# VHH binders against q9y6x5, part 91

Target 1, 379 residues: q9y6x5
Amino acid sequence: LPPKLLLVSFDGFRADYLKNYEFPHLQNFIKEGVLVEHVKNVFITKTFPNHYSIVTGLYEESHGIVANSMYDAVTKKHFSDSNDKDPFWWNEAVPIWVTNQLQENRSSAAAMWPGTDVPIHDTISSYFMNYNSSVSFEERLNNITMWLNNSNPPVTFATLYWEEPDASGHKYGPEDKENMSRVLKKIDDLIGDLVQRLKMLGLWENLNVIITSDHGMTQCSQDRLINLDSCIDHSYYTLIDLSPVAAILPKINRTEVYNKLKNCSPHMNVYLKEDIPNRFYYQHNDRIQPIILVADEGWTIVLNESSQKLGDHGYDNSLPSMHPFLAAHGPAFHKGYKHSTINIVDIYPMMCHILGLKPHPNNGTFGHTKCLLVDQWCI

## First folded at step 3 (VHH)

Design l1 (framework vhh_7uia_1)
Fold by OpenDDE, second read of step 4:
Structure l1 (fold): chain B 379 residues (1-379), chain A 125 residues (1-125)
Amino acid sequence: as target 1 above (379 residues)
Amino acid sequence: QLQLVETGGGLVKPGGSLRLSCVVSGFTFSKYAMAWVRQAPGKELEWVSSISTSGSYTYYEDSVKGRFTISTDNAKNTLYLQMSSLKPEDTAVYYCAAEYDWLGRYDTYYTFDPWGQGTQVTVSS
């Protein structure tokens, strides 16, 4: 039987949650598998970009999903969560579910993973659910497991996405121990349900399962706001993305816009596109706007309107608060092994290896994950 | 304490129009992005439209683009949904909700607790 892999994402699961809260089900999962304590994600540390990096092994500038909100000046197209189904945005890369279907006589399945309901390179996941936040985890899980068990050609790669603890992190802030404890307990219970479901169906022993996340969460406050309207009139630019990394499309001379923004706040770095730090790997794409603003950790960029978010993400990807974790279980993985850190782009070549797929060119390093795998020598 | 009261629903023929209203109380309306969601019989709750805190940005699901318009009156703590060119497929109970992040549904938390009563929209010949 071909190897099977289920990739699960709990959105916004900050790595240090594992240290600060109890996860009996997840810990059991880890005990029987492997853990990477910190995953350095890609800049910007947002949902769509990082999820696509996981499944492509590419930096954002390379796979072309550079934000949750994008604008292409040539085609005049907009990308957003409510407008994400145009293959134009996704076709700069080949995600693993497409590779899985094209390289082998196999099927892929997806429960609401970003990009899975779009034909990419004229290929759409054989089985998928349209995004609906109201659909329960149970229903998503039921569909995924049904497809894993009963599909022909067999589903060998599946994705499962869940919105928590991100949504609650935004609502309560990651420092709200009372509310976040409740939320994270529910997440652990869902992991328990996942494991139980797999065991009941006889999938547990043969299915490789990765549980990970796209980013963390930092505490925000109404006392840490950067109001752009205090620095520049909104008529001088178009806002493509807001906080904590604002994408600015000038309506007047770029230099003038830059000059108005460069000293807007001591808690915000303003970059011309060509001056974006190289370490971000966030420069070489036309979808990156001429000016970007990057707020310091915990600071929120706003207009003459307020946000009640007490947590946010999207900040510098070197910040520990932005880092997720990765846990895995299955025939491909060791048992009881913990690793300190990998890059999020390293997940892709690992998954390709597990599935026996030839990876497309990517930014990941297979060597970084060798210690997780039973068939590899640990470096 | 938190209350959402939806009104404006009714029975209309295909091609007709309705204007829904949502009066919000119990929290600072102007500090939240707002959304409309709907639930058809036997179907899951569906996101319909969102509007940013200031009203500067609006978002729509594909099926309602060009037909529905979301707006707010902060002075009245009221969210609106102007529906035109209604279709039978638009038949549902419509609810309003608050969002924490207007930039994307993946980062959005819908405040459905408590839910309003909703307003029934029925499109039928």
Scores: ipSAE 0.029, ipTM 0.348, lowest interface PAE 6.0, mean pLDDT 91
Fold by ESMFold2-Fast, scan of step 3:
Structure l1 (fold): chain B 379 residues (1-379), chain A 125 residues (1-125)
Amino acid sequence: as target 1 above (379 residues)
Amino acid sequence: QLQLVETGGGLVKPGGSLRLSCVVSGFTFSKYAMAWVRQAPGKELEWVSSISTSGSYTYYEDSVKGRFTISTDNAKNTLYLQMSSLKPEDTAVYYCAAEYDWLGRYDTYYTFDPWGQGTQVTVSS
């Protein structure tokens, strides 16, 4: 029978939540599967970029989704919620569901994973749900499991996305133990529901399931603000993205804008594009702006009339607070194996191997994930 | 200068409906995400709902999902909150807020400082 894979994302699930809270259902899943304790995500540590990196195996500068808000200097197009389904933004890479549909005769299914409702290289997920935050986890799961059982050509790759714990992480901050405990218990219950549904439908024993996330969360404060309006007037630049990584498009000479910003705050680094640290892999794309501001962990860049979140992400990808985890179960995976760290770009070539797909050129290293797999030599 | 004016509050019985309006001036409305936040007597500010800059995506606090609807009219620079099936626990001063932040698909934002003086909603028999 052809291998099948369900990829599940709980947005904003910080790796150390696993150590600070109890997850009975997730721990049962891990006991009979594998756990990667830390996944080093890509910079910027934001939802759109990292979800696309998971399914392409590419750094943001390579796949082109470089932020949740973007401007393309060559075409002069602005990314916004009014055009986020324009294929132009997504066409710099080939996500795994497209590869899955084009190699052999296979289908893909998607419950709201970023990009799955967009025709990328003229190929849209065979089955998909348009994004709607009001749709319950149960309805998303019902659709995914229906498509896994009742499709021709067969669905071999399926994705499921859920907004929590990111939504509550922003609202309460990750240090609010009372509220976060309630939210994380609810997520663990949803994982229990997922496993039960797959067992009842006879899918559990033959399905590979990956549970992961795109980033973590850090605590912010009204005492840790960087007011950009105190340093530079709006007449000198166009603001493409604000916090915690501000993307600045100068309206005057770039050096003059840089000089107005460089001493704005001791809690923010100001980079000309060519000076962005190489370790970020965030430089070689027309959608990366001439000046980038990077706030220190827990600091928020604001304007005079803007608010700040109690929790946020987008910070330096070397920060443990920005790291998610990866857990997996199924016939491709060992049972009871723990691994310390992989890069988020390594997930793509591992998934291609499981599905028998030839990966497109990517930044991942298959060797980093081979110890998770039963058909590989780890030692 | 930024100015927000909230109207539409009042006294209503449990199960009733109200429509709140927030008229915005002093900035380009279509460049901002908008939100409703509320404060009940003796309690902290609570985020209620948000709408993205183009109105394509909406977000709601769990306790109001299915009962409240947020919308915008960019031509009128106006934010609305349609409230139905009102409960005594919805009694609060309701404030609108604006944020220059892209609040679209898969990106949620829960904290906004109120800009205006608010409009009082009282749900009682």
Scores: ipSAE 0.300, ipTM 0.659, lowest interface PAE 3.2, mean pLDDT 89

Design l10 (framework vhh_7uia_1)
Fold by ESMFold2-Fast, scan of step 3:
Structure l10 (fold): chain B 379 residues (1-379), chain A 125 residues (1-125)
Amino acid sequence: as target 1 above (379 residues)
Amino acid sequence: QLQLVETGGGLVKPGGSLRLSCVVSGFTFSKYAMAWVRQAPGKELEWVSSISTSGSYTYYEDSVKGRFTISTDNAKNTLYLQMSSLKPEDTAVYYCAAEYDYLGRYDTSWTFDPWGQGTQVTVSS
């Protein structure tokens, strides 16, 4: 009976929501499992980059999904909704579902995890759903559980993605307790539904389940805007990505563009690519632009307009507001153990260990997660 | 730079249907996503639905999922919102909006400012 793992992501689930709201179903899950209170994600703290880091164990500069909007300087391709399934964007790394299918001759299943509907290194998830935001959590769960029970070769790795609380975090901002309380209660109810479904199908006791997220959320305001048009004319550059990390491709000399930007706002740091702080691990990729602008927490970069954003993410990954959490339950995990912090890249080697896979070279450290696991000596 | 003209609003009874249209002109850059936002009487702007640059991905506010459909005809520079099973709480001025950047799948930031003049939708028995 091979080990099985279900990896669940609730997009934009800020770690400190756990302290400020009630989660009875999640609390019961954690009581019988493990909790990592903070997961330090990768820079930039965006959905595509961090979801791909979870399943590859790599920094963004290494796996190549460096933003939700990208330009590749070598091939001159723009990442867009017309080519986001082009393997070109995803082929700089090998995600765990590919490794699972190739090393163990086992199947993988996916309900909309980023990248699972793309043939990466000529291998696509054995079972998958094309992205469609209108598909309910229940339908995603029904497909995943069907595939976990009724597949040959057996599905040993499955993923499930849900858009909330990210969507509501942007709309209301994370400090809107009334609206966020309703949204987070619905998510807790979905966690209850997940556990109940797995128990009903006889999967619960033998399945390892990880519940995590890609990033957090911070409060934004109309009082915290950086107007890029006050710094530089649009004719001098091409804008590749906007806010809170702007990716600037100069149309004139790079130094001239840099000089126009570098002192424009006290709430924005301007970096030439080679000057990006080493701690970000965000330099060594052709998709990282020659000039990067990084807004301070809660500040929004705009083009001579207001922003209706009440919440956003993408900010410095050292900020606690950008951190998600990780909870896990199953035969591989201790019961009732709490851990303070891991790096998001550490999840991949831990998952490989649980599944008995040899990890590809990665930036994670297995030692950081071994105290979560029953078969490991915690030193 | 963009000029957006919304049409198709009107008075309908609960359970009725309307199709809103937004014709876009002055479009000088190809990296725009489109959205519908609404403002109900005495309330703030509310995002309703968005569609990616190529039209491949659509996003909806929870209260309109299954009732509204957003679409584009890129050759005609026209954005549509097909509304069915209309409720009194859908009464609002509906605005066409554009975002100067790529809006792909998994992007749920949907915080578009209105660019058009708006079209009034009134749902009343």
Scores: ipSAE 0.273, ipTM 0.615, lowest interface PAE 2.9, mean pLDDT 89

Design l11 (framework vhh_7uia_1)
Fold by ESMFold2-Fast, scan of step 3:
Order: sequence, then C-alpha cells, then structure tokens
Structure l11 (fold): chain B 379 residues (1-379), chain A 125 residues (1-125)
Amino acid sequence: as target 1 above (379 residues)
Amino acid sequence: QLQLVETGGGLVKPGGSLRLSCVVSGFTFSSYAMAWVRQAPGKELEWVSSISGSGGYTYYEDSVKGRFTISTDNAKNTLYLQMSSLKPEDTAVYYCAAEYDWLGRYDTSYTFDPWGQGTQVTVSS
C-alpha cells in the first residue's frame, strides 16, 4: 500500500504556546511521535506566503506569493481576494499536491489549505473544499477522512487548514493568558478529535500525520503605532500592503519617497528593494515593491491612529515569536524524539521523501529533517 | 472623503432579528474590506465581523458565528449585518468601519477607520 500523509495547519500557532499552556492531546501525540520546537518560517511571516512555502519548499521570492496583498509590476495585476484564484499568482512554483498527482498514479485531497482550490499548472487538488470560514473543523475532517478511505486513484496526500489560534491571537494578543488559554484548549480538543477519528476509521496506524503552523504571533499595543500620514502624503505613493511590512509603489521619484519615509519612525526600517537584507530571501521577484517598510516587533503601521489589533505577525523571521512548531506521528517518524529547529522550507523535501516523490528544485535541505525519520541515519 | 451612515438598530426581544445597514460614500466600495464593530455600555470596542472587498470572504467573532451574516450590495454601496437569535449580550452600539488594511481571505483584521455614527441595538424582554 502506498505511504499516506495528512498535513494539518493551525494558523498562527506560536511555538512558545507549547511551554506556557497545557496540551494533553497534543502531548500524547508527541509522546509517540516527534516534536520540532521551532520552525523558522520565511519572510514575510504571513499566512499565504508561509503556507505556500510549506508545500513548495521555496522562499517567497521564488514561489511568487510574497504577501497576502500583492502587485505585479510587469503585468500590472493586483492580487486581492477578488482574484486570488487566478492561477497567474500561484504558477511560479509547483506545490506538493500537484507533484503527487503528476508523478504518481495518486490523488490529493484538501480541506481549505491556501492554493488547493486553484488550478496550478492546469492541475487542481483531486478533492478539495472551496474556502469558507463557517465550515467546522469536524466537517473538514469528515471530508478528508472520507477521501483518504474512498478514492481511486488512492489519496496519498491530504491537507487540513484551521483558522485558529490566529484570529484570537489578533483579537486578544498572545499575552492574554485568560482568553488564549480558552482558545488553545479548544484547539487541543480538536487535535484529540482528529486522533480519535483516525483511530475509529482504522487510519491511525498507517497514516503519517504532520501538525504544524505558518507563523507565530506577537503582542501589539495602541502605544506602538507608526502613522505614515504624519510623514508622507498618500498622493506620493500607492500602498500595496500596510502592516507590519508596508509595500510602497512610488507615484513620483523613488528617492523622494524614500527620503520622506527613512526618518519617519525609529521603530521601522525603510529599504529600497536592492537594500533588503539577503537573509530575508525577499528581493528577487517583480511582486516585491520598490520600497519596503519593516516595523519592529510589536509595532503597527497605520494611516490613522485607529488600531484595535492586540496581536500581529509578518515581522522579521529571526524573531522567536514568529516561529511555529512541527509535531508528527506515523510509520515514517521516530517515537519520543525532540528536535530543536528546522527551516519551514525543509518540510517540503521531507514530505516528498515520505511519499516517495521526486522533489522539484527547492530551498529546503533534506538533511535537516533526517533525525525525525526512521528510515534515515541522522549522523 | 469617506462617509459612513449606520441604520437599522432598535429594541428587540431575545431570540429576535434585526438587519443593520451602513451606507458608504466617498470611496470605491470594493477596494476596502468592511467591518462591523460594537461597543457595549462600559466596555471596549469589540470586532464582530468583516467582509473582503470582493464580498467573497467573511470572518466572524466566535460568539456570533451562525447567528450573524455580513453582506454587501455594491450597486447600493451598502454593508449589511443580518442578526438572528439575538441575546442580551449583543446589546451595544454597532459601528461600521472601512479597513485600510488589505485583508487576505485567511486573515482577520482589527484595524478600523473611519468610524460612522453608530446604531444602538438593545436586546431585552
């Protein structure tokens, strides 16, 4: 029987939550599986970019989903929720479900993972759900498990996406222990439901399951705002993305816009595209704008002082607060093994190995994940 | 110049329904994410729901999921909040807001501007 893999994402699950809250179901999962304590995500530390990096093994400048809001300077197209299903935005990379369907006689299934409802290189996930936030975790899980058991060709790669704890992290901030404890307990209960469902259906012993996330969360405050309107008139530029990484398209001379912004706040860095730090791997794509503003951790860029956001992400990927974790269980994985850190781009070549797929060229390093796998020697 | 005008509030019994409307002028409606936020007496502003500029993606606070529906009519430049199964805890002044943040279909935003006048919703026997 071919190897099977279920990849689960809980959006915005900061790695440090594991140390500060109790997760009895997740800890039981980890006890007989593996834990990577920190996953170093790609910059910018946002939902669409990092979810696509997980399934392509590429930095954002290489896969082309460089933000949740984008402008392509060559084609003059604007990326928004009105055209996010245009394959143009997603076609700069080949995600694992496409590789799974094209290299092998196998099917893929998806419950709302970003990009799975888009035909990428003329290939859409064999089974998928259109994004709808009102659909329960249980309904998503029911569909995924049905497809894992009742598909021809067999579903060998499945994905499941859930919006929490990101939504609550934004609303309450990660330091609100009372509200976050309620949210995280509910997530732990969903993990318990996941494991129980897989056991009841006879899938648990032969299925590889990865539980991970795209980014973390940091505490924001109304005392930490950067008001762009105080530094530059909006007639000088088009704003492509705002906070905490602002993407600026100048309407006048680029140097003049840069000069107005560079001393606007001590709590943000202003970069001309060619000066963006190489460590971000965020420079070589037409969808990266001529000027990028990067707010310091916990600072929010606003056009007016009207921010109610108590938590946010998108910040420098070297910040531990931006890091998610990875936990995994199944026949491919060791039991009771803890690993300190991997890069988020390393997940893709690991998943390709588990599924027996030839990975497309990618930025991940298979060697970084060898110690997690039973069929590999980790020295 | 952005201008928001909320209407549709009133007194309703628990389990009742109301539809709030926000008429919007001074901007391209589909270029902004729109939100409903509320403020109960003596409490902080609470985000209730957001709708993307396309109208295709909606986000809700957990306490209102399944009871409230956010929608837009672009031809009328109007944002709606259909409220059903109202509870005393829903008593608040409801404001509509345009979000200058570009919301992805998977994100939630709590950054709000500009504020309208608000409309009072009171749920009592």
Scores: ipSAE 0.016, ipTM 0.471, lowest interface PAE 6.7, mean pLDDT 88

Design l12 (framework vhh_surovatamig_d1)
Fold by ESMFold2-Fast, scan of step 3:
Structure l12 (fold): chain B 379 residues (1-379), chain A 125 residues (1-125)
Amino acid sequence: as target 1 above (379 residues)
Amino acid sequence: EVQLVESGGGLVQPGGSLRLSCAASGFTFSKYAMSWVRQAPGKGLEWVATIKQSGSYTDYVDSVKGRFTISRDNAKKSLYLQMNSLRAEDTAVYYCAAEYDWLGRYDTSYTFDPRGQGTLVTVSS
């Protein structure tokens, strides 16, 4: 029987929530599995980029999903949350479900992971659900478990995406202990439901399960706004993305736009594309704009308006507040092992190893995750 | 473009009742989940209650469960909060807010923007 893997994402699950709140079901999962306390994600720390990095093992400049709102300077195409179905945007990388389907005559299943409802290199996930936030976690779980048990060729890789705690993190902010406690308890209950369902169906003992997230969350405030309209007139540029990383396409000379922006606020850094710090791995793609503005943690870039967000993400990936965690259980994983930190790009080669797939060239380092695995030496 | 106008607040003694109303305009009311949020003097915004689009699902902060009831009338584009057994700690300005649930979006920001001036509820002798 081939090895099987279920990859679960709870969007916006900040790593230190695990230390500030009680998770009885998740702790039971971890006792017989592994925990990575911090996952260092890719820049920018946004949903689309980081979900695609998890399944490709690539930095954003390499896989091409560089933001939630993008403009391609060569083709003149626009990408947004509401216009994400053009394969053009996803074709700069090969996600693991495509590799899974092409190498070993296996099937993949997906409950709403970003990109799984798009044909990438002419290959779409064998079973998938179109994105719809109104669909319950239970319905997503029912479909995934049905496909894991009732498919030919067998489903060996499955993904499950859930919008919380990101949505509530934005609405209340991560420092709202009362509201966040309620939301996180509901997520822990969903983890309990997941484990119970897998046990009832006889899947639990032979299935590898990874629970992770794409980014964290930081507290924002009406007292921490950067008004871009006070810096530069709209006639000088086209805005591709706004906050907390603004993507600026100049309508005049790039140097003139840069000079108008560079000293406007002490709470943002202004970069010409070639001056973006190498540590971000955010330069070598036509979808990265000529000028990028990076707000300091907790600061929101606005256009002469108030911000509706009490929490946000997208900030510098060195910030612990931007980091998710990773927990895993199954025959591939040690029991009761805790690891401090891995890079989010390391998840892909680890998953390829578990599934017996040859990984495409990637930015991950298998050595960083080997201590998690029973068939590897932790040296 | 979106307008929400709150009413029904006032001074009430502990143990009393009030019914808050919110009139909505400028959007398709029936397509949005609606919430009541409050701000006590010198404190931040606190979520109180939410009702889904059809009215079939409601949720409440623990401190008001069993005392407050959220309801809506989609034909009248109105949101209500029935407040019973009021306590001094319920003293706050109450705002209604729309929650937009957009299909085809992964990294969504909710609008949690109080509209108008809210309605003041004071629970005191």
Scores: ipSAE 0.014, ipTM 0.299, lowest interface PAE 7.3, mean pLDDT 88

Design l13 (framework vhh_7uia_1)
Fold by ESMFold2-Fast, scan of step 3:
Structure l13 (fold): chain B 379 residues (1-379), chain A 125 residues (1-125)
Amino acid sequence: as target 1 above (379 residues)
Amino acid sequence: QLQLVETGGGLVKPGGSLRLSCVVSGFTFSKYAMAWVRQAPGKELEWVSSISTSGSYTYYEDSVKGRFTISTDNAKNTLYLQMSSLKPEDTAVYYCAAEYDWLGRYETSYTFDPWGQGTQVTVSS
């Protein structure tokens, strides 16, 4: 039987939550598997970009999902929730479920992973659920496990997405120990349910399971606002994305817009596109705007309004608060092994190896994940 | 100037239904994610439901799932909350709220500021 992999994402699961809260079910999972303590995600540290980087192994400038809100300068299309299923936005890369279906005549299954309800290069996940936040984790898990057991050709790659702890991280902030403790305990219970379901169905011992996330979360405050309207009149530019990375499309002279913004706040950096730091790998795409504003950690860019968010993400990917973790269990993985750090783009070539797929060209380095795998040697 | 006006509240018996409306003026309605938030007597503001900028995606607080439905009519610049199977615990002042340029899918915001004056919903015998 071909190898099988289930990839699970808990949105916004900051790596250091593992140190500050108790996760008995997740710790039991790790005890017989592997833990990567920090995953260095891609910039910008947002949901759509990082979920697509996990399954393509590419930086955002390469896969084309460069933000949760985008404008393409060549085609003049705007990305929004009214057209986020337009394949145009997703076609700059080939996600692993497409490769899985095309190389080996295998099936893929998806419970709401970003992009899985889109026909990318004319290929949609064999089984998928349209995004609906009202669908319980249990219903998503029931569908995934049904498809893993009862499909021809066999489902060899499956994905499962859950909105927490991101939603509560935004609402309460990551420093609210009482509310975050409650939310994280519920997530640990869901991990327990996942393991129990897989054991009851006879899948546990032969299925590779990865539990990861796209980003972390940092504390925000009403005392840390950057009012963009105090710096520049909106008649000078079109706003493509706001916070904490603002994407500015000038309506007039780019240098004039830049000069109005460059000293506006000591708590944001202003970059002309060509001056964006190389370490971000956030420059070479038509969907990256001519001027980018990057707020300092915990600062929120606003348009002459308050912000009610007590937590946010999207900040510099070098910040530990923006990092998720990765835990994995299954026949491909060592037992009881801990690793310090990998890059989020490294997950894709590792998953391709586990599934026996030839990866598309990517920005990951297979060597970074070798020590996690039983069939590889650490050097 | 942005303005939100809530209507449709009233007194209803447990198990009953009400439809709340919020008329939006002074901005481009279709560029805003919209929400309903409520405040029960002596309690903090509670987020109830949100709808994405296109109206394609909806989100609900656990206690109202299956009972409440949020919707928009962009031609009328109006946000609705259809409430069914009402409980005494639903008694509150209901406010509508807006947030600019929210994608909706995979990004849930529960931190909307109430913008309007509110409409009172009372569920009792």
Scores: ipSAE 0.283, ipTM 0.630, lowest interface PAE 2.7, mean pLDDT 90

Design l14 (framework vhh_7uia_1)
Fold by ESMFold2-Fast, scan of step 3:
Order: sequence, then C-alpha cells, then structure tokens
Structure l14 (fold): chain B 379 residues (1-379), chain A 125 residues (1-125)
Amino acid sequence: as target 1 above (379 residues)
Amino acid sequence: QLQLVETGGGLVKPGGSLRLSCVVSGFTFSKYAMAWVRQAPGKELEWVSSISTSGSYTYYEDSVKGRFTISTDNAKNTLYLQMSSLKPEDTAVYYCAAEYDWLGRYDTSYEFDPWGQGTQVTVSS
C-alpha cells in the first residue's frame, strides 16, 4: 500500500501556546507521536509565504510568494486575493501535491491550503475545495477523509487548513488569556474530532498526520504605532504592503524616499533591497520592493490612523513569538519523541521521504528531521 | 454598494429582552466576520460582540457575556443580537459592522466600520 500523509495547518498557532494552555487531545496525539517545540519559519512571517514554504521547502525569494500583497516589477502585475487564482504567482516553485501527482500517478486532496485551488505548472490538486472561509472544519474534515478512503488513483497526500487561532489572535491579541483560552480549547476539540474521525474510518493506524502552523502571533497596542504619514507624503511612493513589513515602491528617486524614511521611527528598520539582512533570505526576487520597512516586534505601521489589531505577525523570523510548532503521528514517526527546533523549509524534504517522492531542489535539510522518523538513524 | 440595515431597537424596562437584526446586502454575507458595536450618548464607540465567517466562533465584551447572543442566518443574509437581562448601561445606538479581511482570504484584519444608520436601544429604569 502506498504511504499516506495528511498535513494539517492551524493558522497562527504560536508555539508557546502549548506551554500556557491545556491541550488534552493534542497531548494524547503527541504522547504516541513526535513533537517539534519550535519551527523557525521563513521571513516574512505571513500566511501565504509560509504555507507555500512548507510545501516547497523554499525561501520566499525562491518560491515567489514573498508577501500576502505583492507587485512584480518585471511584469507589472499586482497580487491581491482576487489574483490568487493566477498561476503566474505560484509557478516559481513546484509544491509537493504537484510532485505527488506527477511522479507516482497518485492523487492529492486539499481542503483550503493556500495554492491548492490554483493550477500550478498545469497541475491542480486532484480533489480540492475552492477557498471559502465560511466552510466549517467539520465539512473540510468530511471531504478530506472521504477522499482518503474513496479515491482512484489513491489519495496519498492531503492538506487541511483552518483559519484559527490567527483570526482571534489578531482580534484579541495573544495576551488575552480569557478569549485565547476559549479559542484554543475549541481547536483542541477539533484535533480530538480529527483523531476520532480517522479512528472511526480505519485510517488512523496507516496514515501519517502532521499538525503544524505557518507562524505565531505577538501582542500589539494603540501605544505602539508608527505613522508613515508623519515621515513621507503619499505622492512619493506606491504602497505595496503595509504592516509589520512595509513594501515601498518609489515614485521618485529611491534614495530620496529612503532618506525620508530612514530616521522616521526608532521602532522600525528601513532597508534598501540590497541591504536586507542575508539571514532573512529575502532579497533575490522581482516581487521584493526597492525599500522594505521592518517594524520591531509588537509595533504596527499605519497611515495617519489607529489600528484595531491587538495581535499581528510578519515580524523577524528569529523571534520565538513568530514560531509555530510541529506535531506528528503515524507509521513513519517515532512514538513519544520530543525535538527542539527545525526550520520550516525542512518539512518538505521530510514529507517527500515519507511519500517516497524525489524532492525538487530546496532549502531544507533532511538531516534536521531524520530523528523524527523510524526508518532513519539518529546519532 | 455594501448596505447594512439595523432594526429591532426600542424602549425596554430593566431585565427585559430585545432582538436586533441586521440585513446585509451588496456582498456575499458568508465572506465577512460580523460584529455589533454600540455608542452611548456622549461616549466612544464600544465593541459588543462578533461572529466569525464560519459562525463557529462567537466573542463578547465582558459586560454582556451570558446576557447577549450573536447569531447569523446565512440564507437570509441576516445578523442577530439577542439581548436579555438588559441594564440601563446597555442604552445606546447599536450598529452592525463587517469585519473585513483586507487581503480577502487568509490574513484576518480587524476593522469595524459601522455602515448602517444604527438602531436605538433604550433601557428605562
């Protein structure tokens, strides 16, 4: 029987939530599986970029989804939610579901993972749901489990995406213990439902399940705002992305825009594209703008207005608050093993190994994840 | 062309109940998280309650927890606020607001702009 893998993402699930809240269902999952306490994501620490990094093993500058809002300097195309169906934005990489379908004549299934409702290199996930935030977790789970049990060619790779706790993290901030405890308790119950459904359908013992996330969340405040309008007039630039990483396209000379911004706030770093720190791996792509502003953790960049966000992400990927976790269970994984840290790009080559796929060239290191796997030596 | 029409307000005695309705037109209702916000005379706008796009998650300001219930009827494009055990402090104009995802898909942004005229709730002691 071919190996099977279900990859589940709970958007914005900060790693240290595991230490501050109780997750009885997730703890039972981990007890018979593996836990990676911190996953170091890619910069910028945003939803679209990191979800695509998980399934390609590439830094954002390499896979081309460099932000949730983008402008391509060569083609002059704009990326917004209305353009997420344009394959142009996704074609700089080959995600694992495409490789799965093309190398082994297997099927892939998807419930809302970013990119799965787009034909990438003329290949779309065999079974998929068009993105619709109103569709319940239960309905997404019902479709995924139906496809895992009733497909020909067999579904060997499946993805399941859920918008929480990101939405609540933005609304309440991660320090709102009362509201976050309620949200996280509901997520733990959804994990319990997931495990129960897989057991009931006879899938649990033969299916590899990864539960992870794309980023964390940090507390924001009305006391921590950076007003760009106090530094520079809108006539000097086009704003491609705002907060907490602002992407600035100058309408005048780049140096003049840079000089107006560079001393604007002690809580914001201003970079010319070529001066972006090498550790970010965020420079070599036409969709990265000539000037990038990076707010300090918990600071929000605004345009002469207040922000209602009490939580945000997108900040420096070295910050533990931006890190998700990874938990996994199944025949490929050890039982009761705890690992400290991997890079988010390491997930892709590990998944390729589990599925028996040859990975495309990537930025991940298989050696970083081999201790999680029963068929590997960990010395 | 987004329109929100709030109804159901009125005069009620302390301990009474009212149900507010917000009829939504000009967009696909299920694409938006919805909220109720209120403004008492001479005070700032105060958030009261929200419901996620899926309807699976509901949130309440601490002073209304256990007394107010937010719900949706997607078939009717209608948001409701069932208010019970009303207090004089609940006297305000209540507004329906849509929580708009600025990127429209995955990153949720919280921004409540009242688009309707509001409905007056008066709790007379």
Scores: ipSAE 0.000, ipTM 0.173, lowest interface PAE 14.9, mean pLDDT 87

